# Miniprotein binders against Uncharacterized protein AF_1993: the designs that were tried, part 9

Target 1, 103 residues: Uncharacterized protein AF_1993, of Archaeoglobus fulgidus (o28286)
Amino acid sequence: NYYYEANYDKELVAYDEGVFNDRVHFTSELLGPGTYRIIAGGTGIVEDIEIIDRSGNVVAKHEDTTNLLYGSSNSFVVRVNYAPPNPGEEYEATIEIYRYVEK
Short names: E, the ipSAE of ESMFold2; O, the ipSAE of OpenDDE; V2, 0.75 times the mean of E and O plus 0.25 times the DockQ between their complexes.

## First folded at step 10 (miniprotein)

Design v5 (from r4 with L29F; at its last look DockQ between E and O 0.91; V2 from the best seeds 0.83)
Fold by ESMFold2, look of step 10:
Structure v5 (fold): chain B 103 residues (1-103), chain A 93 residues (1-93)
Amino acid sequence: as target 1 above (103 residues)
Amino acid sequence: SKVRITIKIEADSPEEALRLLEEILRFAFELARKLGITVRYRIKIEDGTIEIEIFVEAEDPEVAREFAKKIEQLAREIADQMGVKVEITIEVE
């Protein structure tokens, strides 16, 4: 990961944070073609990171990571689904999305 | 038609692995543009290994297969040129 970061600048394109006690989701603006790092965090459960095409279709669902390195040759939207760690429990949710640009 | 191309890059240095990854992505973007299709990909980086999963969906199955074949050919050619090891699997869904 260090060498990848050393050769590319990261441009922050989305950031949000909040405290919740129920299921919530974050939905990004439309992102252009390119490579992105999507980091979902906090004290809750990140159930999945979904990729949505321009037509509104979910074209990918990632349930195995909260730090996703993803890209596309076309525009897309990112949606992250969060859940409380225990029913009704208060939790923090965070999202950071960076676009990689060549130095 | 949906095709998944998985390329595992094992190089002696992370910089060599990244160089091959960049060549693959550059070619994939250009080929996708030429064929009028969308390519999507996920990258995993772990301890000197880079794995890229490339996903193609095309109305015409022959277009998806052509894309996958050309990506594989390019990846193997450049890997041989660089002296790096690759494992490539192609799955049709």
Scores: ipSAE 0.796, ipTM 0.901, lowest interface PAE 0.6, mean pLDDT 89
Fold by OpenDDE base, look of step 10:
Parts: C-alpha cells; structure tokens; sequence
Structure v5 (fold): chain B 103 residues (1-103), chain A 93 residues (1-93)
C-alpha cells in the first residue's frame, strides 16, 4: 500500500527462495516486537502463513493472503507453508519479510 | 479468554486514517505491557480505509475485557477529535 509505504521505512529481515517439487516450509528467525510485511510468492501454492509464539505454539493461521501486514507486542516466528500446484510438480517459492519503522 | 477487536477507520484522507491507526497501536502496545499480555494484530489498508484486527489473550477474562474497553474508548476519543469515522466490533471467544 502506497500510503503506508510513504510513512514508514521498511527493512528486509528475511529472504529466501528455492525450487521444489513437494511441500516445504520456511521458518523465520525469531522476530522482535513490531509490524511486519510478510510476502510469500512464487509459482507454488501458499497454503498458509502461520504465526508461532516463543513457546512454539501456533497462535494464528492466515490462509487468505500472500501479502500480510502483521504485528505483535511480543516476539514471534513466521512459518510459511508451500505446496506444489500439482503433486510432484516443480515450483518456485519465495519469501520476503520486512520490518516497518515509522519515519 | 480470547478477544478480537476489529476497528474500521474511514477518514477523508488516508493520512488521517493512518494517524489514528498509529495512535491505536501505540496505546495497545503500552497497555499490553502494563497488563503483562501480548497483543497481536493484522492490518488491512485499501483506498483510504483501514481495518485493524487486534487479538488479545489473557488468563483472566477481566484483563482481556479491560483491554478491549480501553482500546475502544481510545479509538473513539481520538476519532472524535480528528473527525474520523470508526466502526468497532468486539468479539469474545
């Protein structure tokens, strides 16, 4: 969103990409409190974006988006689950996580 | 006790909506620290309208209720000062 981007700087805190032919997941490092943009892309299916607390519990699952603006007052981990479009089909998976900082 | 607070912000300008959002988040963080709880949120921004879903969980349902009430109060107060329209929904699970 332009207006949000215009008022905040963003720092890339996580990036990964790869080519796969089965279900895979990306698990981020522990992210500190704050607001993040989580972008899951590629040619594969993004099954969901999971938010995991410091105790390892999944506290949220987002299945409706591949571009999530999410935040927390506590530290958390992001897990993105990818799947092939069809069984055994090769696909690309990408992940970008940005931390927003107010200008 | 789990509580979800949904705040929909409608303002004459996106800047005003963002300003309100920022105030809400700032207060939420402060209140969360005070109450010793964690606050999570999702933000949706589209064409000058902002929707924020705030998720709070507390062992004591009174704490969750207090949090929700204070967030609602603050949002309405600031919205009124700014001349911004807000729609607030609180759901308790």
Amino acid sequence: as target 1 above (103 residues)
Amino acid sequence: SKVRITIKIEADSPEEALRLLEEILRFAFELARKLGITVRYRIKIEDGTIEIEIFVEAEDPEVAREFAKKIEQLAREIADQMGVKVEITIEVE
Scores: ipSAE 0.797, ipTM 0.912, lowest interface PAE 0.4, mean pLDDT 92
ESMFold2 (binder alone), look of step 10: mean pLDDT 82; pTM 0.789

Design v6 (from r4 with R65E K70R I71L; at its last look DockQ between E and O 0.91; V2 from the best seeds 0.82)
Fold by ESMFold2, look of step 10:
Structure v6 (fold): chain B 103 residues (1-103), chain A 93 residues (1-93)
Amino acid sequence: as target 1 above (103 residues)
Amino acid sequence: SKVRITIKIEADSPEEALRLLEEILRFALELARKLGITVRYRIKIEDGTIEIEIFVEAEDPEVAEEFAKRLEQLAREIADQMGVKVEITIEVE
C-alpha cells in the first residue's frame, strides 16, 4: 500500500523471471531477520508461498496471496510454488523479494 | 509451544495505524530478544485498517504465553493513548 511504501526504503534482494511450461518451485537464498515483501507475479497460478526456517522446516504456508508482507526475528527462506499449466501451454512468472529498511 | 497473536488496528488514518504497528513491532522484537524466542509476523494493510499476525514458538509454553500477555498489554496501552481502536485475539496451539 502506498503509505507503507512511502515511509520505508526497500531493497531488492531476490529476483527471477521467465516463461515456463511446468511446475516451478522458486526457493530464495537465506534471508536475514527483517520485514520483506514477496511478490509472485506473471500469468502463472501461484499455489502458495512457504516460509522455511534455517533447519529446513516449513513454518508457514500462505495460499491466499501473491503479495505477502512478512517478517521474522530470525533468518528464513522463501519458497514460491507455481502450478503446472494446462498441457501445451506456458506461463510467465516473476518473483520479487524486497527488504524494508527504515528511512 | 505455539501462540498466535492477531492485532487488528482500526484507525482514522493510515498514518495512525502505521504508527501503532511500528510501536507494536518494536516492542515485540525487543521482548522476543530478551526472552530468547523467535517471532514471525504477517502484515495485512487495508484503508484505515492494519492487521498483524504474530507467531511465537517457544520450548516453554509459559514463556510464549508471557510474551502474548505483555504484548497485548502494551498494544492496548498505546492504542488507548492514541485513541485508536484495536481488537486482539490470542490463540494457543
Scores: ipSAE 0.778, ipTM 0.894, lowest interface PAE 0.6, mean pLDDT 90
Fold by OpenDDE base, look of step 10:
Structure v6 (fold): chain B 103 residues (1-103), chain A 93 residues (1-93)
Amino acid sequence: as target 1 above (103 residues)
Amino acid sequence: SKVRITIKIEADSPEEALRLLEEILRFALELARKLGITVRYRIKIEDGTIEIEIFVEAEDPEVAEEFAKRLEQLAREIADQMGVKVEITIEVE
């Protein structure tokens, strides 16, 4: 987002990509408190972005976006679930997570 | 007890809206620390308007209520000082 980009620096904290033909998920390392941009892309279907607390509980699911601006006062894990557009169809999945730091 | 606080910000300039957002978040995080609770949030910025959804979970419902009340008060006070419009909704689950 332009407004955040103008007023914050962002640091890439996680990146991954691959080609798959079945359902897969990406699970981040434990992220510290802060505000993050989570971008899930590729040609596959992004089923949802899950937020998982330190106890391993899913505390939120976001199904309405592939570009999520999310934050927490506590540490958390991000899990993104991907699926093929059609059963067995090859697709690309990408994930980028940025931490925002106020300028 | 779970509480969702939604704050929609409409300002004359994007800069003012963002400044208010920053103040709200700073206060929210500080208050959460003081109350010993976790606060999560999602931010949506679109067409010069900002919407922030703040999620609070507390074992004691009174703590969650206190957080929501203080945050609403602070948000309205700063918004008034800045001449910014805010719409605040609180939902208790």
Scores: ipSAE 0.808, ipTM 0.916, lowest interface PAE 0.4, mean pLDDT 92
ESMFold2 (binder alone), look of step 10: mean pLDDT 83; pTM 0.806

## First folded at step 11 (miniprotein)

Design w1 (from v2 with L29F; at its last look DockQ between E and O 0.74; V2 from the best seeds 0.76)
Fold by OpenDDE base, look of step 11:
Order: structure tokens, then C-alpha cells, then sequence
Structure w1 (fold): chain B 103 residues (1-103), chain A 93 residues (1-93)
């Protein structure tokens, strides 16, 4: 979107990728308050994107997207759960997390 | 106590919608800080429409409700000034 591009920079705060044949998950480092773009990609199935608070509680689950714009006034952790498209099938999983920073 | 505020923004331009979103978020953060509460939010941007879901976490349900009402008030005021349409729903969970 133009407005975000014009007024904000996207800072990559997390990136990972791999090839798997079973269910796996990526867990981010603790992210500070702010707005983030969470992009889960690859050839596998993204089961959900979980938001975990500082106490370790899952406070949100998002199953309807692989490109999530999410934020918090408190620190949080992102966990993305991946699964093979078919049992035992090899797949690629990728994760990108960007923080929006006002210019 | 948890409260969910859903704000749907419809504007003539995506830029106007995003400006309103920014103002809402700025106010939300400041108010949350003042009230000592935590907010989480999800934003959906599609075809010039923006939906933001704000989740409020507060020990005192009245504080959560107060937050929600103030957010609604602000959103409506700014939307009116900008000539933007907003639909707001508040749900107590």
C-alpha cells in the first residue's frame, strides 16, 4: 500500500527457511511493541500463525492467512506452524517478519 | 477481561483510510499506556477498505470498556472530519 510505503520503512527482523517432510514450527525472538508484517511461505501448509505473550501464553491464532499484519503494545513472540501438503511429503517453509518503522 | 473492537473503514482513497488507521492506532497506543493496559490488533487491507480488530486486555472490565468507548468516539470524530465511512463493533469476551 502506498501510504505505508511512503511513511514507513519495513525492517526485516526475522528470516528463516528450510526443507522438511514433517510438521515443524518457527519461533521468533521476542518482538517489541509495534506493527509487524508476518509472511509465511513455501510449498508446505501453513497451519496457523500463533501470537505468544511474554508469559508464554498463546493469545491469538490465525489460520486464515499467510500474510498477517499484526501489532501489540506489549512484547510478543510469533510462532508459525507448518505441515507437509501430504503425509511425509518434502516441502519448503519460509518465514519473514518485518517491523514497520515510521520515517 | 477482554474486549474486541472492530473498525471497518471505507474511504474514497486508500491513503485516507490509512491515515485514519494511523490516527486510531496512535491514540490507541497512547490511551493504552495511560490506562496501563495491553492492546493487540490485526489489520486487514483489501481493495481500499481497512478492517482493524483491536483486542483489549485489562484486569478491570470497566477499564476495558472505557477504552473501547473512547476509541469508538475518536474513530467516529476523525472519520467525520475526513469524510470517511466507518463501521464500529464492540464485543465483550
Amino acid sequence: as target 1 above (103 residues)
Amino acid sequence: SKVRITIKIEADSPEEALRLLEEILRFAFELARKLGIIIRYRIKIEDGTIEIEIFVEAEDPEVAREFAKKIEQLAREIADQMGVKVEITIEVE
Scores: ipSAE 0.811, ipTM 0.919, lowest interface PAE 0.4, mean pLDDT 92
Fold by ESMFold2, look of step 11:
Structure w1 (fold): chain B 103 residues (1-103), chain A 93 residues (1-93)
Amino acid sequence: as target 1 above (103 residues)
Amino acid sequence: SKVRITIKIEADSPEEALRLLEEILRFAFELARKLGIIIRYRIKIEDGTIEIEIFVEAEDPEVAREFAKKIEQLAREIADQMGVKVEITIEVE
């Protein structure tokens, strides 16, 4: 939110976009410790945003937002799952991940 | 053992709420490093309220509880110094 942004710089660490008609996954590179904003968007359905540890385990699953403010004291991977709004329907999927750095 | 610490910060100034959040996170990172544990957290910002949920998973349940108690202690001390209201819930899962 804009209150949090007032005292932090942010740096883009991941960006992707595409057009699909089937289920797809976005999986980030390994992200270091810190606080991140994860914004999943487009015209399709964002089913969830998953947090995956270094061993490949899903340690958190967020189904209630497409704009997640999340962090960890250890490294992790972000996976976002997308689905078409209706079977076979073409949709756009987007992902932006920013790392927050205190000014 | 799994522990969830929820800290709801209510301040008139977003700067004050964020400053308390920053102090909590800095302490949490350092304490986690010293105790050899991993923390994960989610932050929700709604109007004049910042809520942070901190998740701790530790092999030793007493370590997780010690972490949670120390975070609560710090958060309350700094909140009192700043004149900021906090509501803190600790849940053992």
Scores: ipSAE 0.733, ipTM 0.888, lowest interface PAE 0.8, mean pLDDT 89
ESMFold2 (binder alone), look of step 11: mean pLDDT 83; pTM 0.809

Design w2 (from v2 with L18W; at its last look DockQ between E and O 0.85; V2 from the best seeds 0.80)
Fold by OpenDDE base, look of step 11:
Structure w2 (fold): chain B 103 residues (1-103), chain A 93 residues (1-93)
Amino acid sequence: as target 1 above (103 residues)
Amino acid sequence: SKVRITIKIEADSPEEAWRLLEEILRFALELARKLGIIIRYRIKIEDGTIEIEIFVEAEDPEVAREFAKKIEQLAREIADQMGVKVEITIEVE
């Protein structure tokens, strides 16, 4: 992603990590309008990345990526759902959310 | 009413693709502001191609439709000026 790296600064707005053995989720704080990079990592299974509006409605689900470039003209919340690779198996879950800011 | 606009960009250089993307997005956000509607978008970057999916939410379905048409029009105009290939799909959900 050369263009974004060259023309935008990435501001870390959310970070979390942990070790779990059951299904868990990370829910971000309310993010303002803008373009964000959402990176879900670790050894667990990323089930999906959900976008939640200000009313609490899930307006989008992304199951096809762990590195999502997403934006909105309105504020929103990100929820990432993790699961163990096998039932009861310990795994690491990480989340990083960056806001892109034009230089 | 919900409308999804998918724009696939193929350019000779990644820089041109990015420039087109930025122009589309800037216009879309400004138009959304003027119309008082909410838009969300996802950007997919692959080798030589950029895809942007714009999701439009409007109480009036006609507003959503007109928004989509204006975005399509703008995207095609800029793409033509830049010599960039675009594929645009509009879906009503």
Scores: ipSAE 0.841, ipTM 0.927, lowest interface PAE 0.4, mean pLDDT 92
Fold by ESMFold2, look of step 11:
Structure w2 (fold): chain B 103 residues (1-103), chain A 93 residues (1-93)
Amino acid sequence: as target 1 above (103 residues)
Amino acid sequence: SKVRITIKIEADSPEEAWRLLEEILRFALELARKLGIIIRYRIKIEDGTIEIEIFVEAEDPEVAREFAKKIEQLAREIADQMGVKVEITIEVE
């Protein structure tokens, strides 16, 4: 969506979706070093996007966006936490993760 | 030792801001490799500005300081050459 990213291809490395009525989370496979765009969505609320190191420690937590541009010189795991928009309400949760690759 | 380097880029165009960011990030990744340290970063793009937060984790505080100083020096040099405004903050956590 932004002109300044026109020099990169985006490789889809994770995608998932589901319908829920309670709090749930998505946890990615271990991602290699690089720059990623992490897009969490659906009809519910996204509480946060967490970055987890190889030892299982949360090293970053992002509560201010559902479209995160993040990278690392080391491997990491992404975890996204979702909640229903209203107590007990059914909602869709989605996740897309792209790795940026120079064209 | 943990250091956070925040670089806010305000340029005449988003393309100029992104080019400066690419130069900084390429250098930062190469320097991190040479120093044997791990860096993580977040890029924020808002109303005509680009901000990058670089998080450095190193056991030796002098290594973290050396990294931060070199990144600041590079960012200011390239920004001056391009005529781009940058604001840089370095925080020790």
Scores: ipSAE 0.731, ipTM 0.884, lowest interface PAE 0.9, mean pLDDT 89
ESMFold2 (binder alone), look of step 11: mean pLDDT 83; pTM 0.807

Design w3 (from v2 with L18F; at its last look DockQ between E and O 0.96; V2 from the best seeds 0.84)
Fold by ESMFold2, look of step 11:
Structure w3 (fold): chain B 103 residues (1-103), chain A 93 residues (1-93)
Amino acid sequence: as target 1 above (103 residues)
Amino acid sequence: SKVRITIKIEADSPEEAFRLLEEILRFALELARKLGIIIRYRIKIEDGTIEIEIFVEAEDPEVAREFAKKIEQLAREIADQMGVKVEITIEVE
């Protein structure tokens, strides 16, 4: 959003894209503490964005957005679940994760 | 022990709402570091409103409660100084 971008730089920390016809997961590397923007997209369905702690536990699940502004005082992993718009239909899936850093 | 603190910041100046958000988050992260606890947060920014949800996980329920109380006290104090309205909800698991 405008106010975060006016005061912070965005450092790209994860990017992936692909074409699929089945349900797929994107799972990030372990991300360090900080505030992040997580943008899931493409032509398929983004079912949810999950936050996973260092032990592998799902600690949050977000079904209401594909552009999530989220942070933690500890390390965490992001997992995004995608589905085809119709069974077996080919679709694109994308993920961008930025960390906000002091300008 | 799990606690969720929801702070909805209502201002007619988006700049003031963002400044309050920054103060709250800076304090929350420093307090969490001092107390040795983990916090997670989600931020929603709309026109003149900002909502932050802070999720606290602490082994000791008293530590989680102290954290939530201090965050609420700080948020209300700064909001009063700035003339900004806040709604604060604390949920205990």
Scores: ipSAE 0.754, ipTM 0.893, lowest interface PAE 0.8, mean pLDDT 90
Fold by OpenDDE base, look of step 11:
Structure w3 (fold): chain B 103 residues (1-103), chain A 93 residues (1-93)
Amino acid sequence: as target 1 above (103 residues)
Amino acid sequence: SKVRITIKIEADSPEEAFRLLEEILRFALELARKLGIIIRYRIKIEDGTIEIEIFVEAEDPEVAREFAKKIEQLAREIADQMGVKVEITIEVE
């Protein structure tokens, strides 16, 4: 978003990619409080983006986006679930997580 | 207890909408800190309109409710000052 770009710097805190042919997931390290941009990409299907609290509970699931602007006053973990576009079909999965830092 | 606050912002300029978002979020985070509660939020920005969903977690349901009311109050006050339109929904989960 332009206004976030204008007023904040983005720090890459997580990045991963791979080629798969079955359902997989990426689980981030524990992220501190703040606002993050979570971008799930590739040729596979992003089933959902899960937010997990420090106790290991899934507190939110987002199925409607691959580019999520999300934040918390507490630490949390991001889990992105990927699936092949067709059963057994090879696909690429990518994940980028940025932390917004006020300029 | 969980409460969800949804605030939809419609402003004459995207800059105004963003400023209101920032003020709401700053206040929400500070209030959460003071009350010792956890909040999470999702922000949607599309075509100059902004929607923020704030999820409140508190052991005491009354605290969560009071938090939501204070956020609503603040959002409306600032919006009125800025001449921005806001739609606010509070849901108890």
Scores: ipSAE 0.838, ipTM 0.925, lowest interface PAE 0.4, mean pLDDT 93
ESMFold2 (binder alone), look of step 11: mean pLDDT 83; pTM 0.807

Design w4 (from v2 with I45F; at its last look DockQ between E and O 0.95; V2 from the best seeds 0.83)
Fold by OpenDDE base, look of step 11:
Structure w4 (fold): chain B 103 residues (1-103), chain A 93 residues (1-93)
Amino acid sequence: as target 1 above (103 residues)
Amino acid sequence: SKVRITIKIEADSPEEALRLLEEILRFALELARKLGIIIRYRIKFEDGTIEIEIFVEAEDPEVAREFAKKIEQLAREIADQMGVKVEITIEVE
């Protein structure tokens, strides 16, 4: 969102990419409290974006978006699950996580 | 105990909606810290409106419920002051 972006700077805290032909997942490092933009891209299917707490419990699953604006008052881990568009089909998976910092 | 607070903001300008969002979020985070509870949130920007979903986790269900009520109260008060429309839903999970 333009207006949100206008008032905050984005700091890249995680980035990864790869080419796969089976189901894979990306798991971030532990993210501190804050608001983050999680962008899952590529040619594969993004099955869901999972939010995992410090105890290892999945506390949220988001399968309705590949561009998620999410935050927490506590530390958490992001896991993005990817799948091939067709069984065994080669695909690209990308992940970008930005932390928002108030200007 | 888990409670979900959904706040949909409709304002005459995106800037006003964003200001309200920021005030709500700031208050929520401060209150959560004071109460020693954890909150998570998702923000959506759609069709000129802003939606924030706040997920509250507290060992005491009463604390979670009270938190939600205070957030609702604050959101409505600020919205009224700003002349912004808000729709608030609280769900216990």
Scores: ipSAE 0.830, ipTM 0.922, lowest interface PAE 0.4, mean pLDDT 92
Fold by ESMFold2, look of step 11:
Structure w4 (fold): chain B 103 residues (1-103), chain A 93 residues (1-93)
Amino acid sequence: as target 1 above (103 residues)
Amino acid sequence: SKVRITIKIEADSPEEALRLLEEILRFALELARKLGIIIRYRIKFEDGTIEIEIFVEAEDPEVAREFAKKIEQLAREIADQMGVKVEITIEVE
């Protein structure tokens, strides 16, 4: 992972954060083709990171990471689903998305 | 039609593994553009290896299969030239 970062610059293309006490999702703007780093954070539970095509279909669902390195030859939207750590508990939820470009 | 190509790269150095990954991805994106197909991909770093999963969406299943075959062929050719080991799996979904 560190070696990939050494060869590419990152451009922040999306960021959002909030405080919640129920299940919520964060949804990005439409992202163009390219390679992206998607980082879901905060104090809540990250249930998954979904990739959504222009038609609104979920084309990928990642439940095994909060730090996803993903790309596409076409445009897509990122959606991250969060849940409270315990029922009704307040939590912070964040999403950071960077696009990789050649140094 | 959907095909998944998984390429696991084992190299002497991270720089060699990344170079192979970059060559594979550059070729895959250009081929996808020429064939008018959509590809999506995930890159993972696991236990000292680099893995790329390429997901192919094409209306014609034959196009998706030929794309996967060409990617596998290229990956093996470059890996052999570089002295890098690859493990390649192609799955039809």
Scores: ipSAE 0.746, ipTM 0.889, lowest interface PAE 0.8, mean pLDDT 90
ESMFold2 (binder alone), look of step 11: mean pLDDT 82; pTM 0.804

Design w5 (from v2 with A11G A17L; at its last look DockQ between E and O 0.86; V2 from the best seeds 0.80)
Fold by ESMFold2, look of step 11:
Structure w5 (fold): chain B 103 residues (1-103), chain A 93 residues (1-93)
Amino acid sequence: as target 1 above (103 residues)
Amino acid sequence: SKVRITIKIEGDSPEELLRLLEEILRFALELARKLGIIIRYRIKIEDGTIEIEIFVEAEDPEVAREFAKKIEQLAREIADQMGVKVEITIEVE
């Protein structure tokens, strides 16, 4: 992964964090075409990272990673779904989204 | 029409793997623009392995098949040229 970053600069386009005790989601602004790194974290469960098209349709769902390298030829929205690690338990949820730009 | 193209690339040179990935992606984006289609992609990078999944949305199934065929042809040609191992699967929904 180090070698991918050697050819690109990263631009932070979204950052957020919070403390919760129930299911919540983060929804990004509309992101333009390009390649992005989406990093979801915290002390809770990251259930999935969803890709939503301009019309509001979920076009992809990723349940197998919290560090997603994803891109599109069209605009899209990122939604991350979080859950407490145990019912009612307080947890931290975090999100970072970077856009890759050629050096 | 929906098509998924999965390209797995294995090799000893991270530089060569990334060069192949970049060339495939650049070609895919340009071809998508020419054909007037939307593509989405996911990239997985691990030691000695790069995988790219390309998801194609096209109204005309023939356009989606043309895209997939051309991407496969390019990936195999570059992989042969570089001496890099490639595995390609194409799935139609």
Scores: ipSAE 0.744, ipTM 0.890, lowest interface PAE 0.8, mean pLDDT 89
Fold by OpenDDE base, look of step 11:
Order: structure tokens, then C-alpha cells, then sequence
Structure w5 (fold): chain B 103 residues (1-103), chain A 93 residues (1-93)
């Protein structure tokens, strides 16, 4: 959207990719307060995107998206769970996390 | 205590909707800081529609409720000023 593009920059804070044939997960480093774009891609199934607080508790699960715009007033961790399209099938999993920074 | 605030805004100008979103978020974050509570939020942006879900965590349920009411009030006021349609739902979890 134009407004966000005009007033904010997206700073890549996490990126990873790999090829797998079983269920795997990516766990981010601790992210500071702010608004983030979490993009889970690849050929595998994104089962869900979990938000974990500093105490290690899962405080949210998002199963309906692979492109999540999410924020917090506190620090948090992102965990993305991937699965093969079919049992034992090889697939690619990618993760990108961007932090929105006001210009 | 946990409270979920869902705000759906609709309008013809995406830029106006985004401005409203930013004002809501800015106020919410500042209020959360003042009250010493934690908030998390999910944003969904579509053409003509923005939805924000704000999750409030507070030890005192009254604080969470107060927060929600103030957010609702602000959102409605700004939306009215901008001529934007707004729907707000508050749920206690």
C-alpha cells in the first residue's frame, strides 16, 4: 500500500530457507517491540505461525495466512511450522521477517 | 485478564484508512505504556477494508476493560471525523 511504502521502510531482520522432507519449524531470535511482516513461503505446507512471549508461552497461533502483519508492545519470538505436502515428500521452506521502520 | 478488540474500518480511500489505522495504533501503544500493560495486534489490509485485532493483557481486568473502551471511543471519533465506516467488537477472553 502506498501510505506504508511512503512512510515506512521494511527492514529485513530474519531470513532462512531449506529443503526438508519432514515437519520442521523456524524459530526467530527475540524481536523487539514493533510491527513486523512475517512471510512464510516455499513449497511446503505452512501449518501455522506462532507468537511466543518472553516467558516461552505461545500467545497466538495463526493458521490462516502465510503473510502476517503482526505487532507487539513487548518483545516476542516467531515460530513457523512447516510440513511436507505429502508424507515424506521433499519441500522447500522459506521465512522472511521484516520490521517496519518509520521514515 | 485478556481482552480482544476487533476494529474493522471501511472506506473509499486506502490512504485514509491507513492513516486511521496508524492513529489507532499510536494511541493504543501509548495508552498501553501509560497503563503498564502489554498489547499485541494483527492487521489485515485489503482494498477498501482494514481490520485490526488488538489483544490486551492486564493483571487487572478493569484496566483491560478501560483500555478497550478508550480505544473504541478514539476509533469511533476519528472514523466519524474522516467519514469512514467503523465496526468495533470487544470480547473478554
Amino acid sequence: as target 1 above (103 residues)
Amino acid sequence: SKVRITIKIEGDSPEELLRLLEEILRFALELARKLGIIIRYRIKIEDGTIEIEIFVEAEDPEVAREFAKKIEQLAREIADQMGVKVEITIEVE
Scores: ipSAE 0.815, ipTM 0.917, lowest interface PAE 0.4, mean pLDDT 92
ESMFold2 (binder alone), look of step 11: mean pLDDT 82; pTM 0.804

Design w6 (from v2 with L29F R65E K70R I71L; at its last look DockQ between E and O 0.82; V2 from the best seeds 0.79)
Fold by ESMFold2, look of step 11:
Structure w6 (fold): chain B 103 residues (1-103), chain A 93 residues (1-93)
Amino acid sequence: as target 1 above (103 residues)
Amino acid sequence: SKVRITIKIEADSPEEALRLLEEILRFAFELARKLGIIIRYRIKIEDGTIEIEIFVEAEDPEVAEEFAKRLEQLAREIADQMGVKVEITIEVE
């Protein structure tokens, strides 16, 4: 949100993009405690954004957004699952993850 | 034990809503550290409304309940001081 951005700096911690025609996923490095914005995009289907704990367990699964504002008091990994809009169709997949830092 | 605390902040301005959200998160992090628990949260922002869902997992149900009660108390106290409306739901899973 515009007003949330006015009170915090954002630090880009992950970025990737590519062109695919099959199901693929992106998995982040281990992210430290804090608040993050996770933006998954492109021309394909973003099926979900998953949160994975240090032990490798999926602790949250978000199927209702491609622009997730999420945080934790512990470290976690982000995994995003993509699919073609139609079987075999070529599509673009993108991911941006920002960490919010106090000004 | 798993507890979900949903706090919906309804303010006349986004600045007020963000200020309350910041206070809630600061307290939540400190309380989680003090109680030795992990919290995870999702924030939804829409115009003058901010909703935060906080998920607590704790080995001891009493600790998760203590977290939820203290967080609710703080949120209501600050909201009253600011003249901001909050709706708080606590769910035990």
Scores: ipSAE 0.751, ipTM 0.893, lowest interface PAE 0.8, mean pLDDT 89
Fold by OpenDDE base, look of step 11:
Structure w6 (fold): chain B 103 residues (1-103), chain A 93 residues (1-93)
Amino acid sequence: as target 1 above (103 residues)
Amino acid sequence: SKVRITIKIEADSPEEALRLLEEILRFAFELARKLGIIIRYRIKIEDGTIEIEIFVEAEDPEVAEEFAKRLEQLAREIADQMGVKVEITIEVE
């Protein structure tokens, strides 16, 4: 989107990747308040993207996307759950989290 | 107590829609701070339309509802000024 590109920078705050053959998850560091782009990729199945509050409670689950634009006025943790496309099948899992920063 | 506010933005241009979104979010953050509550939100941008779903976390349900009312009012006012169409839904959970 043009407006975000023109007025905001995307700062990479988390990145990870790996090859797996079973269910795995990525858990981010604590993210401060703000708006983030969460991109889960690879050849595996992204089961869901979970939002976890500072108390450790799962406050949201998103199963309908691998490219999530999400924000909070409080700190939170992102957890992405991956699964093999078929049982025991090797797959790649990637995660990118960007913070939008006003220029 | 939780309140969910859904705002759907339809503008003549994606830039206008995004500008409105920005104003809504700025106000939302400030209001949340003033009321001492936490808000979380998801944004969907598709084909020039924007949907923002805001979840309000407040110990006092009346505060959550107050937030929703003020946000709705502000969103409508700005939208009217910009000539942008908005659809707002508030759900109390």
Scores: ipSAE 0.817, ipTM 0.921, lowest interface PAE 0.4, mean pLDDT 92
ESMFold2 (binder alone), look of step 11: mean pLDDT 83; pTM 0.812

